VH-VL binders against q978t4. Designs and how they scored, part 15

Target 1, 133 residues: q978t4
Amino acid sequence: MFDGSDLKNLFSLDGFLKTIQFEPEYIREGEISIIVPLRNNLLRIGEIMNGGAVMAISDAIGGLSAMTYPGIVNQVTVSFNTEFMRPIAKGPVRFISRVDRIGKSIAYVEVLVYDGENLLSSKSTGVYFLYRS

## First folded at step 4 (VH-VL)

Design f6 (framework fv_lerdelimumab)
Fold by ESMFold2-Fast, scan of step 4:
Structure f6 (fold): chain C 133 residues (1-133), chain A 122 residues (1-122), chain B 109 residues (1-109)
Amino acid sequence: as target 1 above (133 residues)
Amino acid sequence: EVQLVESGGGVVQPGRSLRLSCAASGFTFSSYGMHWVRQAPGKGLEWVAVISYDGSYKYYADSVKGRFTISRDNSKNTLYLQMDSLRAEDTAVYYCAKDHYDILTGYSFDYWGQGTLVTVSS
Amino acid sequence: SSELTQDPAVSVALGQTVRITCQGDSLRSYYASWYQQKPGQAPVLVIYGKNNRPSGIPDRFSGSSSGNTASLTITGAQAEDEADYYCNSRDSSGYHLGVFGGGTKLTVL
């Protein structure tokens, strides 16, 4: 089963994602929720969260949520789209990734991001190619 | 009407165990994270433990980690705190508290029980 | 270490405005919530987020946040407002879900 240690390890292997401190809220088949402190390295000018950081974290947990299914050993992003609805001024920032459909070779995923007041701040949709054991 | 009712408190000797219960009503218990918060006599509030709506995520204050276990039974609308290896510094009123949002945040606690007193003394 | 600091006591005359403050570096990143506790009773949430009141909380209670400081303001204090007030926020490390200030005892004269 894919767990919080697996999440930590995979983030540690990425040049950008390794800078991100987080804690899992829950991990289950097809769904991952993490909470991210809004630290200075994630802020842009104007003291709001960097849109690139929102996209990078969303993309990462989007693909990783597909790996919670048995037999899926890796994934690669095919396409990714993010809608920014509200600026994120305070944390903690919650990222919830949900697999809408898991196919043999492709996963369709959505990622919802909530700010420190639990207001929906962005939504992403992603398509991931799957590698199986 | 939201209600949280704690029970199981009492006087207990150091090194022993005690189990607290919190009976919830008036909301969809299975949809919300739950917390335990304590208050030592004459002191302030101290957060103790959290459990997610489905029980898959649990976290503890460093002062109780390894000794206390939080759990829940959604079929009975009941939250539990199993307290092992009790110490004098665990003496406190223990409150059951509901997370404000249906997504676990620990950001605010909108409802609290009346509390149950745990006294650890020789 | 991550801590929230409150003054231990404050007084206000009946009908006047009082401001209770909570200070800590975590407040730069997280909003505070505020709890009222009367002797022998459980805490009651009075403000959450930047300035939101739960249903049933009088509008004389308001919150504000700036930098590393959060404040609870009671405009036109009533005798029944005499209580201990606690701020709560997230630990700056992000690993603990709650850290409480030491509490402020409000006396209404």
Scores: ipSAE 0.007, ipTM 0.593, lowest interface PAE 9.7, mean pLDDT 86

Design f7 (framework fv_lerdelimumab)
Fold by ESMFold2-Fast, scan of step 4:
Structure f7 (fold): chain C 133 residues (1-133), chain A 122 residues (1-122), chain B 109 residues (1-109)
Amino acid sequence: as target 1 above (133 residues)
Amino acid sequence: EVQLVESGGGVVQPGRSLRLSCAASGFTFSSYGMHWVRQAPGKGLEWVAVISYDGSYKYYADSVKGRFTISRDNSKNTLYLQMDSLRAEDTAVYYCAKSPEYYYDSSGLDYWGQGTLVTVSS
Amino acid sequence: SSELTQDPAVSVALGQTVRITCQGDSLRSYYASWYQQKPGQAPVLVIYGKNNRPSGIPDRFSGSSSGNTASLTITGAQAEDEADYYCNSRDSSGYHLGVFGGGTKLTVL
């Protein structure tokens, strides 16, 4: 079963994602929630979270949430879109990825991002190509 | 109404063990992280441990790591703290407290029990 | 050591405004929560997430934060506000770890 240690291992093997400190909150079939401390390496000018960091983390857990389904061994992003609704000035920042539809070769995913006040700050939609064993 | 009731406190000698329980009601226990927080007599609050909604993740304060074990039984709506190798400095009122989140949130603990006193003395 | 620092005591005259302050590196990244504790009672959450009040907490309680500092403000202090106040946040070395300030004893004169 895909669990929190699998998530941490996959992030640690990625050149960019290994710089991101996080903890899983829960992992279910089709849904992953992680919590990310808002440390200085994730801030842009103005002391708010870097939009690129929001997108990169959202994209990563979006694809990985598809891997919570049996038989899916890898995934790659086909398309990804992020709407920034609110600046994130305080953490921890919660990223919740939910698979809206799991197909044979494609997953459709939504990622919601909440700031330290639990206010919805970003929403992403992603499409991922799936590799099956 | 949300209610948390601790039990299991008492007087125990150093080096011994004690198990605390916290009975929860009034909310879906299996959906929230749970915490133990302690307070030595006349002192401030000290966070002790957290367990995720499903029991898969557990974290401890450095002062208790390796000696205390947090666990839960979601079928009985009960949280536990197994305290081994007790020391005089573990003497405190132990509170169980509810996380506002599934996994944990060690800030914003929204409901607390009344506490149970643990006294470690020789 | 304590990651969050509070003054041990503060006094306010009835009906006046008091501000209780919490300082720590983790507050640059996380909002503080505030708890009120009266003698013989369990702590009660009064503020969480910058300036949110749980149901039943009066409007006179408010929170603010800037840099490494979080503050609890009680506007028009009442006799029943006399209590110990604790700030709480996450440890900067591991956000899964909770940390409390040392507490501030508020006396309402």
Scores: ipSAE 0.007, ipTM 0.640, lowest interface PAE 8.7, mean pLDDT 87

Design f8 (framework fv_lerdelimumab)
Fold by ESMFold2-Fast, scan of step 4:
Structure f8 (fold): chain C 133 residues (1-133), chain A 121 residues (1-121), chain B 109 residues (1-109)
Amino acid sequence: as target 1 above (133 residues)
Amino acid sequence: EVQLVESGGGVVQPGRSLRLSCAASGFTFSSYGMHWVRQAPGKGLEWVAVISYDGSYKYYADSVKGRFTISRDNSKNTLYLQMDSLRAEDTAVYYCAKDWGYSYGYEFDYWGQGTLVTVSS
Amino acid sequence: SSELTQDPAVSVALGQTVRITCQGDSLRSYYASWYQQKPGQAPVLVIYGKNNRPSGIPDRFSGSSSGNTASLTITGAQAEDEADYYCNSRDSSGYHLGVFGGGTKLTVL
């Protein structure tokens, strides 16, 4: 079973993701939610969240949400698309990753990002290749 | 099995203090967020406070902010609620509730049986 | 006051379907979780994450959401389903704050 300790460990092993402070909110089969404080290292000019940071975190939890299913031991991103609807000027920032469809070798995932005012600020769709035991 | 056992409730005069405890067992206490939820006699549920798995995040309902303090001791598998400046409006059954997640997922998969706090008599 | 609105009471005939609703702006952004409470007992989680059931919860309980509304449906209500039902979600002023609906008393006739 994939849990919050696994999620924290996987972020800590990545060169970029290990710089990101976060708290798992919940993890269940097909869905992960995390809370990310809006720290200075995640801001761009204009004191709003870096779009690249939004994409990187979304991509990471998107793939990891596929690993909440039994028998899936790894995943890699095939494609990823992000729509930016609102600037994120207030944290903490909530990321919710949901698997729309889990196949034998491919997962289709949606990631929703909410700012500190509960406003939907970004929506991503991702396709991930799955490795099974 | 998961168990949450509250203690520390009782009758107390307005303006006094009371500390509630919740003893947890049957799960890795240090891995989950914990909440206090109360229910006044004949009324609905009211969320009171949350503490993250490691104690780094704490949030309170406006009705108790500045008067109540949530804390935890992961070495003792125990959650606390320090209630200061108690008012008649704080009279309620206080439930200890386990979050499904590490912080504030607000999905309470296990609850204690509650402890009654009566302010004034 | 609560940001989530529930009707205070609803009735259903034994074996029939009933839908309990919860309305609030935060439900446009977040799913509701649902709790059953019988007199003198602690609440029990019956639905989380839109339409997931914890182990031990009968499959007659299901959840749905649309716009600012979340619903708990009980298909084929049983006598033991008579209870108060509460929805829970995040407060619209801050997702780190929880908020409960006012509760709906279900009577099984």
Scores: ipSAE 0.007, ipTM 0.575, lowest interface PAE 9.8, mean pLDDT 86

Design f9 (framework fv_lerdelimumab)
Fold by ESMFold2-Fast, scan of step 4:
Structure f9 (fold): chain C 133 residues (1-133), chain A 121 residues (1-121), chain B 109 residues (1-109)
Amino acid sequence: as target 1 above (133 residues)
Amino acid sequence: EVQLVESGGGVVQPGRSLRLSCAASGFTFSSYGMHWVRQAPGKGLEWVAVISYDGSYKYYADSVKGRFTISRDNSKNTLYLQMDSLRAEDTAVYYCAKGEYQLLYDAFDIWGQGTLVTVSS
Amino acid sequence: SSELTQDPAVSVALGQTVRITCQGDSLRSYYASWYQQKPGQAPVLVIYGKNNRPSGIPDRFSGSSSGNTASLTITGAQAEDEADYYCNSRDSSGYHLGVFGGGTKLTVL
């Protein structure tokens, strides 16, 4: 179904996401993990990862993880909240999106972000509206 | 300032080939996906082809698949459409257009003025 | 594959409100974008996403969507709004901006 080539194609068609270099680590029903090199375009002053970049990537894979379920053809973010626990100064950065609950019209998703030392650095919770075939 | 300028259109006989070019200026061409859209005389808009920012992804309308090839040269800020095995039904004004993509929506935010391709004997 | 349907023509009196509609199965999943085309000119983006306007587009233009229908509304139509209007959306695969409506010719009376 939804695989790494699909994920790369979707990112390549997006104005911001196309600038993100990444490799899929795994994709399964309800869960996506990607590895993102911490490149200069993702850094803020102080040589730490831009919080906006963390949120944008987390939001993107959060919604896309809902599309790993059969019959889901699109999704739209309803609400999104990010907790920043640690600055990310070392890459590569791992983003793990997990669907906590898949409903008929709504998905509840969490995204965990780990820095290059495998320390949990950010957690997001998102609510996504689902379009079904 | 920000513009797309198309060239290469003309009159061509059925079965022949033609290459269209689209020169981009005023924006970072290498950062955006690009499209070709055509419009037959007196008819509506028909999407033709897309190419990703780095050229790794290409897709075509069924009506042109196997006959047309989209490509780009980011060092020259130029988009191309190679049209082979042309048919009378390919007669149209061809527009190049810049894609603007978001997770919730997509749009063609910048358009060229178009170049006319007439396929006739 | 999906197709988008528009009425071929609509008329509005100067200063009045007009709604142009676009209908298709893909609109259940993807927002439409709207383009204005005047004779001899290239199309111009006027609305994208749910209801976003590019810089330079007058605030009398707005968009809405519900179910399989998208609408472009012009509040207080002006003479210069006379044009063909096209909707566009992704095809049913969700990856391509491959579907245009047939266009609606707007006449301002």
Scores: ipSAE 0.000, ipTM 0.516, lowest interface PAE 15.5, mean pLDDT 85

Design g1 (framework fv_emicizumab_arm2)
Fold by ESMFold2-Fast, scan of step 4:
Structure g1 (fold): chain C 133 residues (1-133), chain A 122 residues (1-122), chain B 107 residues (1-107)
Amino acid sequence: as target 1 above (133 residues)
Amino acid sequence: QVQLVESGGGLVQPGGSLRLSCAASGFTFSSYAIQWVRQAPGKGLEWVSSISGSGGSTYYRREVKGRFTISRDNSKNTLYLQMNSLRAEDTAVYYCARDLYYGSGSYYFDYWGQGTLVTVSS
Amino acid sequence: DIQMTQSPSSLSASVGDRVTITCKASQSISYYLAWYQQKPGQAPELLIYAASSLQSGVPDRFSGSRYGTDFTLTISSLQPEDIATYYCQQYDSYPLTFGGGTKVEIK
């Protein structure tokens, strides 16, 4: 089964994602939650979290949550949309990815991001193409 | 600009009491578990106690259970360690350290205070 | 309790040398292991978490790896500012436990 070690390994092999510090909170079929310290390398001007970092992390765990299902060996993002509702000035930041629908070749995923005060700060919806064994 | 500053250490007789404080700034204090870690002179690091962000969960090293009490006041961004019935083996520098919130356990300690020395001696 | 056995207890090396420190857990802790650096008279500082993830601001000459219950901290090219005692720590379960430390000195 896909676990925290798999998640850490996949981030470490990616040229961009390997710079992101995180710890898995839980992983289950169709859902991944991670906690990310809000470090200086993730901040934009104004001491708030970089929107690109929010999108990149959300996209990554969105696709990886589809891989928690048996038989799915890879995935690629088809489309991704993020709504920024609140600036993130307080860490740690919690990212929760949930597969809303899993099909033969497509997964529909939602990612919710909470700041250090547990306020919902962004919501993403993603569509992922799936590769099966 | 995360800062943790310990205070309250000093010389105390065996059987005595001390209360340590850790003043936190630069982060949302209530979102983090905080740890007390000690280090006896010339020796290694030893975990003492943990408290969750809300204060609802506390953990203790076996040797201090019942003698030490960890607590926090989130409105003052301050952590406490009440130490009773002190013994010579409690002599150490006491550090407070920030721990990320984690649903199934403890995280790594990403920021540490400078430490406060507690000496238990007759 | 999970015991963390750290080796060696001390070492001396020259500037530019590759240094390796090992830590062995008495049972499986997955990747829930951190490495800390403590310079004389100072508080410990986080270097590596989750066995292999480098903390922000830490030079990339530091790296961590895991093989089963064996963990290694590597300094690819030792610098004078790396003189310190290094500790591993498991955070898989309570009570939290540290290794005995490895004192690194320059020849």
Scores: ipSAE 0.000, ipTM 0.517, lowest interface PAE 15.5, mean pLDDT 86

Design g10 (framework fv_ersodetug)
Fold by ESMFold2-Fast, scan of step 4:
Structure g10 (fold): chain C 133 residues (1-133), chain A 120 residues (1-120), chain B 112 residues (1-112)
Amino acid sequence: as target 1 above (133 residues)
Amino acid sequence: EVQLVETGGGVVQPGRSLRLSCAASGFTFSSYGMHWVRQAPGKGLEWYAVISYDGSNKYYADSVKGRFTISRDNSKNTLYLQMNSLRAEDTAVYYCARDLWSGYSPFDYWGQGTTVTVSS
Amino acid sequence: DVVMTQSPLSLSVTLGQPASISCRSSQSLVYSDGNTYLNWFQQRPGQSPRRLLYKVSNRDSGVPDRFSGSGSGTDFTLKISRVEADDVGVYYCMQGTHWPYTFGQGTKLEIK
């Protein structure tokens, strides 16, 4: 079973993601939600969340949501696109990743990001190549 | 003005069911998580169920798992609690309360409560 | 589950005198965002609970400055600087840091 300890371990293995504090809100097959505090290391000029940080976290949780399915041992991003709709000035920030379609070798994923006032701030679509046992 | 109004309480025999409702007004209901908190006669407050702002996520206290079901209808600004297999220890005043962001600002407004009495 | 322990369980105070209520948690209440989600509620006889303080020390709108909160980690205090007649009731601390949310057992404040 893929749980919050697995998520934290996987984030700890990445040079950038290991700098990110977060808590899992829930994990289920095909869907992951995490809460990320908006600390100084994630801010850019203007005291709003770094767009690169939004993309990196969204990409990570997107691929990891595909790993909640049995038999999927790894994944790599094939393509990823983010639309920034609102600046994120208030935390904590919620990331919800949902697998829209899981195929034999490819997963299609949507990631929604909400600011501390629960306003939708970005939307990403990702395509991931899947490695199976 | 923020208002939460609970209805559906009453006197019921053990093993039976009740459905509680909480009608919300004066705020954007769909932006808030919602909780049910109970208080047994002469006792303290006990949390037992929560539902996320969009209804996608639900959690229950162990004492009510499998017996109680929380749900919401954002188009009607209403929160529900279906209570099955009621026991004497479920006797309490049941409050609904809002939560802006999953613990960020919990329970800033409460309903008036509705009384559930389980007795034979 | 995080256990919240309040002391004293009951307190009798003369009008105009200060009152102090302690709350201890079995685990640190500091969340990953650096905030501490410790709340205080007041329940007057026959009424619904009312939130007084959130994130340890922030007062809700309409809450008099006689009420103040302090503490960090696992030890927290609610203080009423000058008790008034309408302060009679039960006071609860509550943590929102860890699931499930848990309340202290309550402290009854009475006027003598």
Scores: ipSAE 0.000, ipTM 0.504, lowest interface PAE 15.8, mean pLDDT 86

Design g2 (framework fv_emicizumab_arm2)
Fold by ESMFold2-Fast, scan of step 4:
Structure g2 (fold): chain C 133 residues (1-133), chain A 120 residues (1-120), chain B 107 residues (1-107)
Amino acid sequence: as target 1 above (133 residues)
Amino acid sequence: QVQLVESGGGLVQPGGSLRLSCAASGFTFSSYAIQWVRQAPGKGLEWVSSISGSGGYTYYRREVKGRFTISRDNSKNTLYLQMNSLRAEDTAVYYCAKDLYYGSGYFDYWGQGTLVTVSS
Amino acid sequence: DIQMTQSPSSLSASVGDRVTITCKASQSISSYLAWYQQKPGQAPELLIYAASSLQSGVPDRFSGSRYGTDFTLTISSLQPEDIATYYCQQSYSTPYTFGGGTKVEIK
């Protein structure tokens, strides 16, 4: 079954994602939650979180949440859209990805990002192509 | 199995204080956020406060912020709610409730509740 | 704050009837919604989470669905033990908010 060790291993294999320090909070079928310390390498001008980092982390856990289902061996992002609702100035930052619908070849995923005060800061929707067995 | 047991409720005068406790067993206490949810007599459910598994993050509804303090002692598997400057509108049964998954915001187990009455 | 508007406030139905309770969110909450059952004098019990996932141990006559910001709890065949007040709750963001409740009675 897909667990926190699998998640950390998959992040470590990616050139960009391996730079992201995080702790899994929970992993279940169709849903992943991680906590990310707001470190200097993730900040931009104004001491707020880099929007590109928010998108990259959201995209990664979005696709990986689809892989928590049995029989899904890989996934590829087809489309991904992020709405930035408020700046993230306080960490740690919580990312929660949830599969809204799992189809034969496509998963529809939503990712919600909360700042250190538990305020909703961004929402992403993603569509992922699935490889089975 | 999983159990949550509240205590510490009672009758207090407006402006008074009470400390509620919630004793937990049957799960890894430090791994789950726990909530306080209240219900005034004959009324609906109202979320009051949350605390993360580590105790590092606390959240409050607006009306209790600055008056109530949620805390936990993970070594004793116990959750607390310190209630100060109590008002008549704080009269309610107070439940502690466990997250289904850490950070999920769905409450799978609830205690039996403890009644807090604020009146003269 | 996200407001949850629940309807109806009360209903009476016969054993075996299909009962529907609705809940509307004031904004998008995706599927981050739970349904609870509270019997008189008892603590609430989780029935459904993530809009449509049935909690372990809950009879399969209970089901949940979502259409946009509208959520429905359905009891396919009402039983005497289902006499209770039902609440929806959004888990999308704090403060977590509950609907006003629907009291279900059997005539």
Scores: ipSAE 0.006, ipTM 0.566, lowest interface PAE 11.7, mean pLDDT 88

Design g3 (framework fv_emicizumab_arm2)
Fold by ESMFold2-Fast, scan of step 4:
Structure g3 (fold): chain C 133 residues (1-133), chain A 121 residues (1-121), chain B 107 residues (1-107)
Amino acid sequence: as target 1 above (133 residues)
Amino acid sequence: QVQLVESGGGLVQPGGSLRLSCAASGFTFSSYAIQWVRQAPGKGLEWVSSISGSGGSTYYRREVKGRFTISRDNSKNTLYLQMNSLRAEDTAVYYCARDLYYGSGSYFDYWGQGTLVTVSS
Amino acid sequence: DIQMTQSPSSLSASVGDRVTITCKASQDISNYLAWYQQKPGQAPELLIYAASSLQSGVPDRFSGSRYGTDFTLTISSLQPEDIATYYCQQSYSTPLTFGGGTKVEIK
């Protein structure tokens, strides 16, 4: 059973992700939604969210959404691609990761990012290798 | 109509304990972070503690960390502040306040009336 | 911790006067600043959030502006009901911090 405490603990173990303030909105089997305040440490010049931050957070919750399935004890990113459709100038920023397909050893994941006005701003697709018990 | 009502304040000796409550109504309680802010007699406002809507995240000012515990019961629409090892400098009116959470900022859009905590021998 | 330096500590003005209160952040906080009004014996009330957004129900004689790390609350025409202490607050980083307050009185 994977919950918000597990998610926060996993972020705390990563050198970059531990700097990110967030709140889980919901966690379900195959889907995680989090809300991220758009603080200055996540901004590039021009007061727009850093693209690297968008990618790092998207990658993290993408892989972690696969761990919401029973029997999956770890995961590692095989490939990850992000499309930036709109600049994110207004928070809070919502990240929604959804497992499109869960296989024996591979998960295919989509992550959607919405700005503070609920405009779709970024889309990522990720492939994750799964470790099973 | 949004309403926050604090209770539980009173006179306590140094080293004593007190539990404050904040009863919320008129909004979806679990959707909002709530703050505790205090004000010593004749002094300015001082942030004490915050709790996320789910209760999964809590934050404290340095001087109260380890002594105060913020918690909430979303089934009862009630926020709590457990205060242990109280000191004279904790004497203040304690307010609970709702976090508007506009954009990514924390802004206190509704405040309770406050409850007075006096730590004195 | 981010320090908020508020000035003046107190001021006296006449009804109808333009009143300006300033708040300086010790570092860049973008627009993560709010202004509160506290009348004697009452809880604080939010006036302005996100540096310049007027809270619903607040009279439009109140306005907020930003220049770098300097923030200004302006009351365009002071009214008797505006007698209060005003506080700025940064929401950029924890711990959340308030300015020392500006007491506004009418002479």
Scores: ipSAE 0.000, ipTM 0.528, lowest interface PAE 14.6, mean pLDDT 87

Design g4 (framework fv_emicizumab_arm2)
Fold by ESMFold2-Fast, scan of step 4:
Structure g4 (fold): chain C 133 residues (1-133), chain A 121 residues (1-121), chain B 107 residues (1-107)
Amino acid sequence: as target 1 above (133 residues)
Amino acid sequence: QVQLVESGGGLVQPGGSLRLSCAASGFTFSSYAIQWVRQAPGKGLEWVSSISGSGGSTYYRREVKGRFTISRDNSKNTLYLQMNSLRAEDTAVYYCARDLWYGSGPYFDYWGQGTLVTVSS
Amino acid sequence: DIQMTQSPSSLSASVGDRVTITCKASQSISSYLAWYQQKPGQAPELLIYAASSLQSGVPDRFSGSRYGTDFTLTISSLQPEDIATYYCQQSYDTPLTFGGGTKVEIK
């Protein structure tokens, strides 16, 4: 069963994601929520969260939420779009990825990002190609 | 244990002003976003405004923007709604409601009993 | 704004009946939907959040489900204390919007 240890292992294997400190909040079939402390390495000028960091974390958790389904052994991003609605100046930052639809070869995923005051700050939509056992 | 108690409603003439209060107890007030939701007599629920735990971010439905101001005093565990330039269409029971601390998006786990605002000549 | 269309506006059923209420979002809201119960003269109470998660203390005869932009609240065996108006609410973005409500009565 895909769990928090799997999630941490997958982040540790990536050159960029391994620099991200996080804790899983919950993992369910089709949904992953993580909490990310807003550390200095994630800030841009103006003391707000780096948009590139928001996108990278959202893309990663989006694809990985598809892997919570039985039989999905890998995934690759086909398209990804992020809307930045509010600056993130307070952590910790919550990322919630949910699979809207999982097909035979494609998953449609949304990722919502909330700041330390629980306000919706970013929304991403992703399409992922799926590899099955 | 968790309680939200609204007050400050009453009868007011069109163009008048009212200030609503919501007194909170039983939880760490500053850690929760709080909402104002209203319900006109015999009608459904309508979201009015929200405020973040720190008070740094506020949101309003279009029809009340510029007329209503949401605020909070975390030292007194109290939420406020200042309502100016009141219209007959603002007549409703006003509820304050707490955002669920965990979970996807704002869901309102505790509600006050409501306070009635009547705008009539 | 995201529009929530709720149906039916009212229904009458007998104790023990299975009751189904539906809510349709005008756009994708993922599973960011809650269901509330409002008994006459009382404040609303949260029943279901995130489309299908049962709130603590709520009887398990209540359940929620999602199919695309269509959401369903089911009461598996209606009890007298379930007489109320039920509302859905999208939690996806501001302005937060509610369905028009469904009044459930005993016949």
Scores: ipSAE 0.006, ipTM 0.546, lowest interface PAE 12.8, mean pLDDT 87

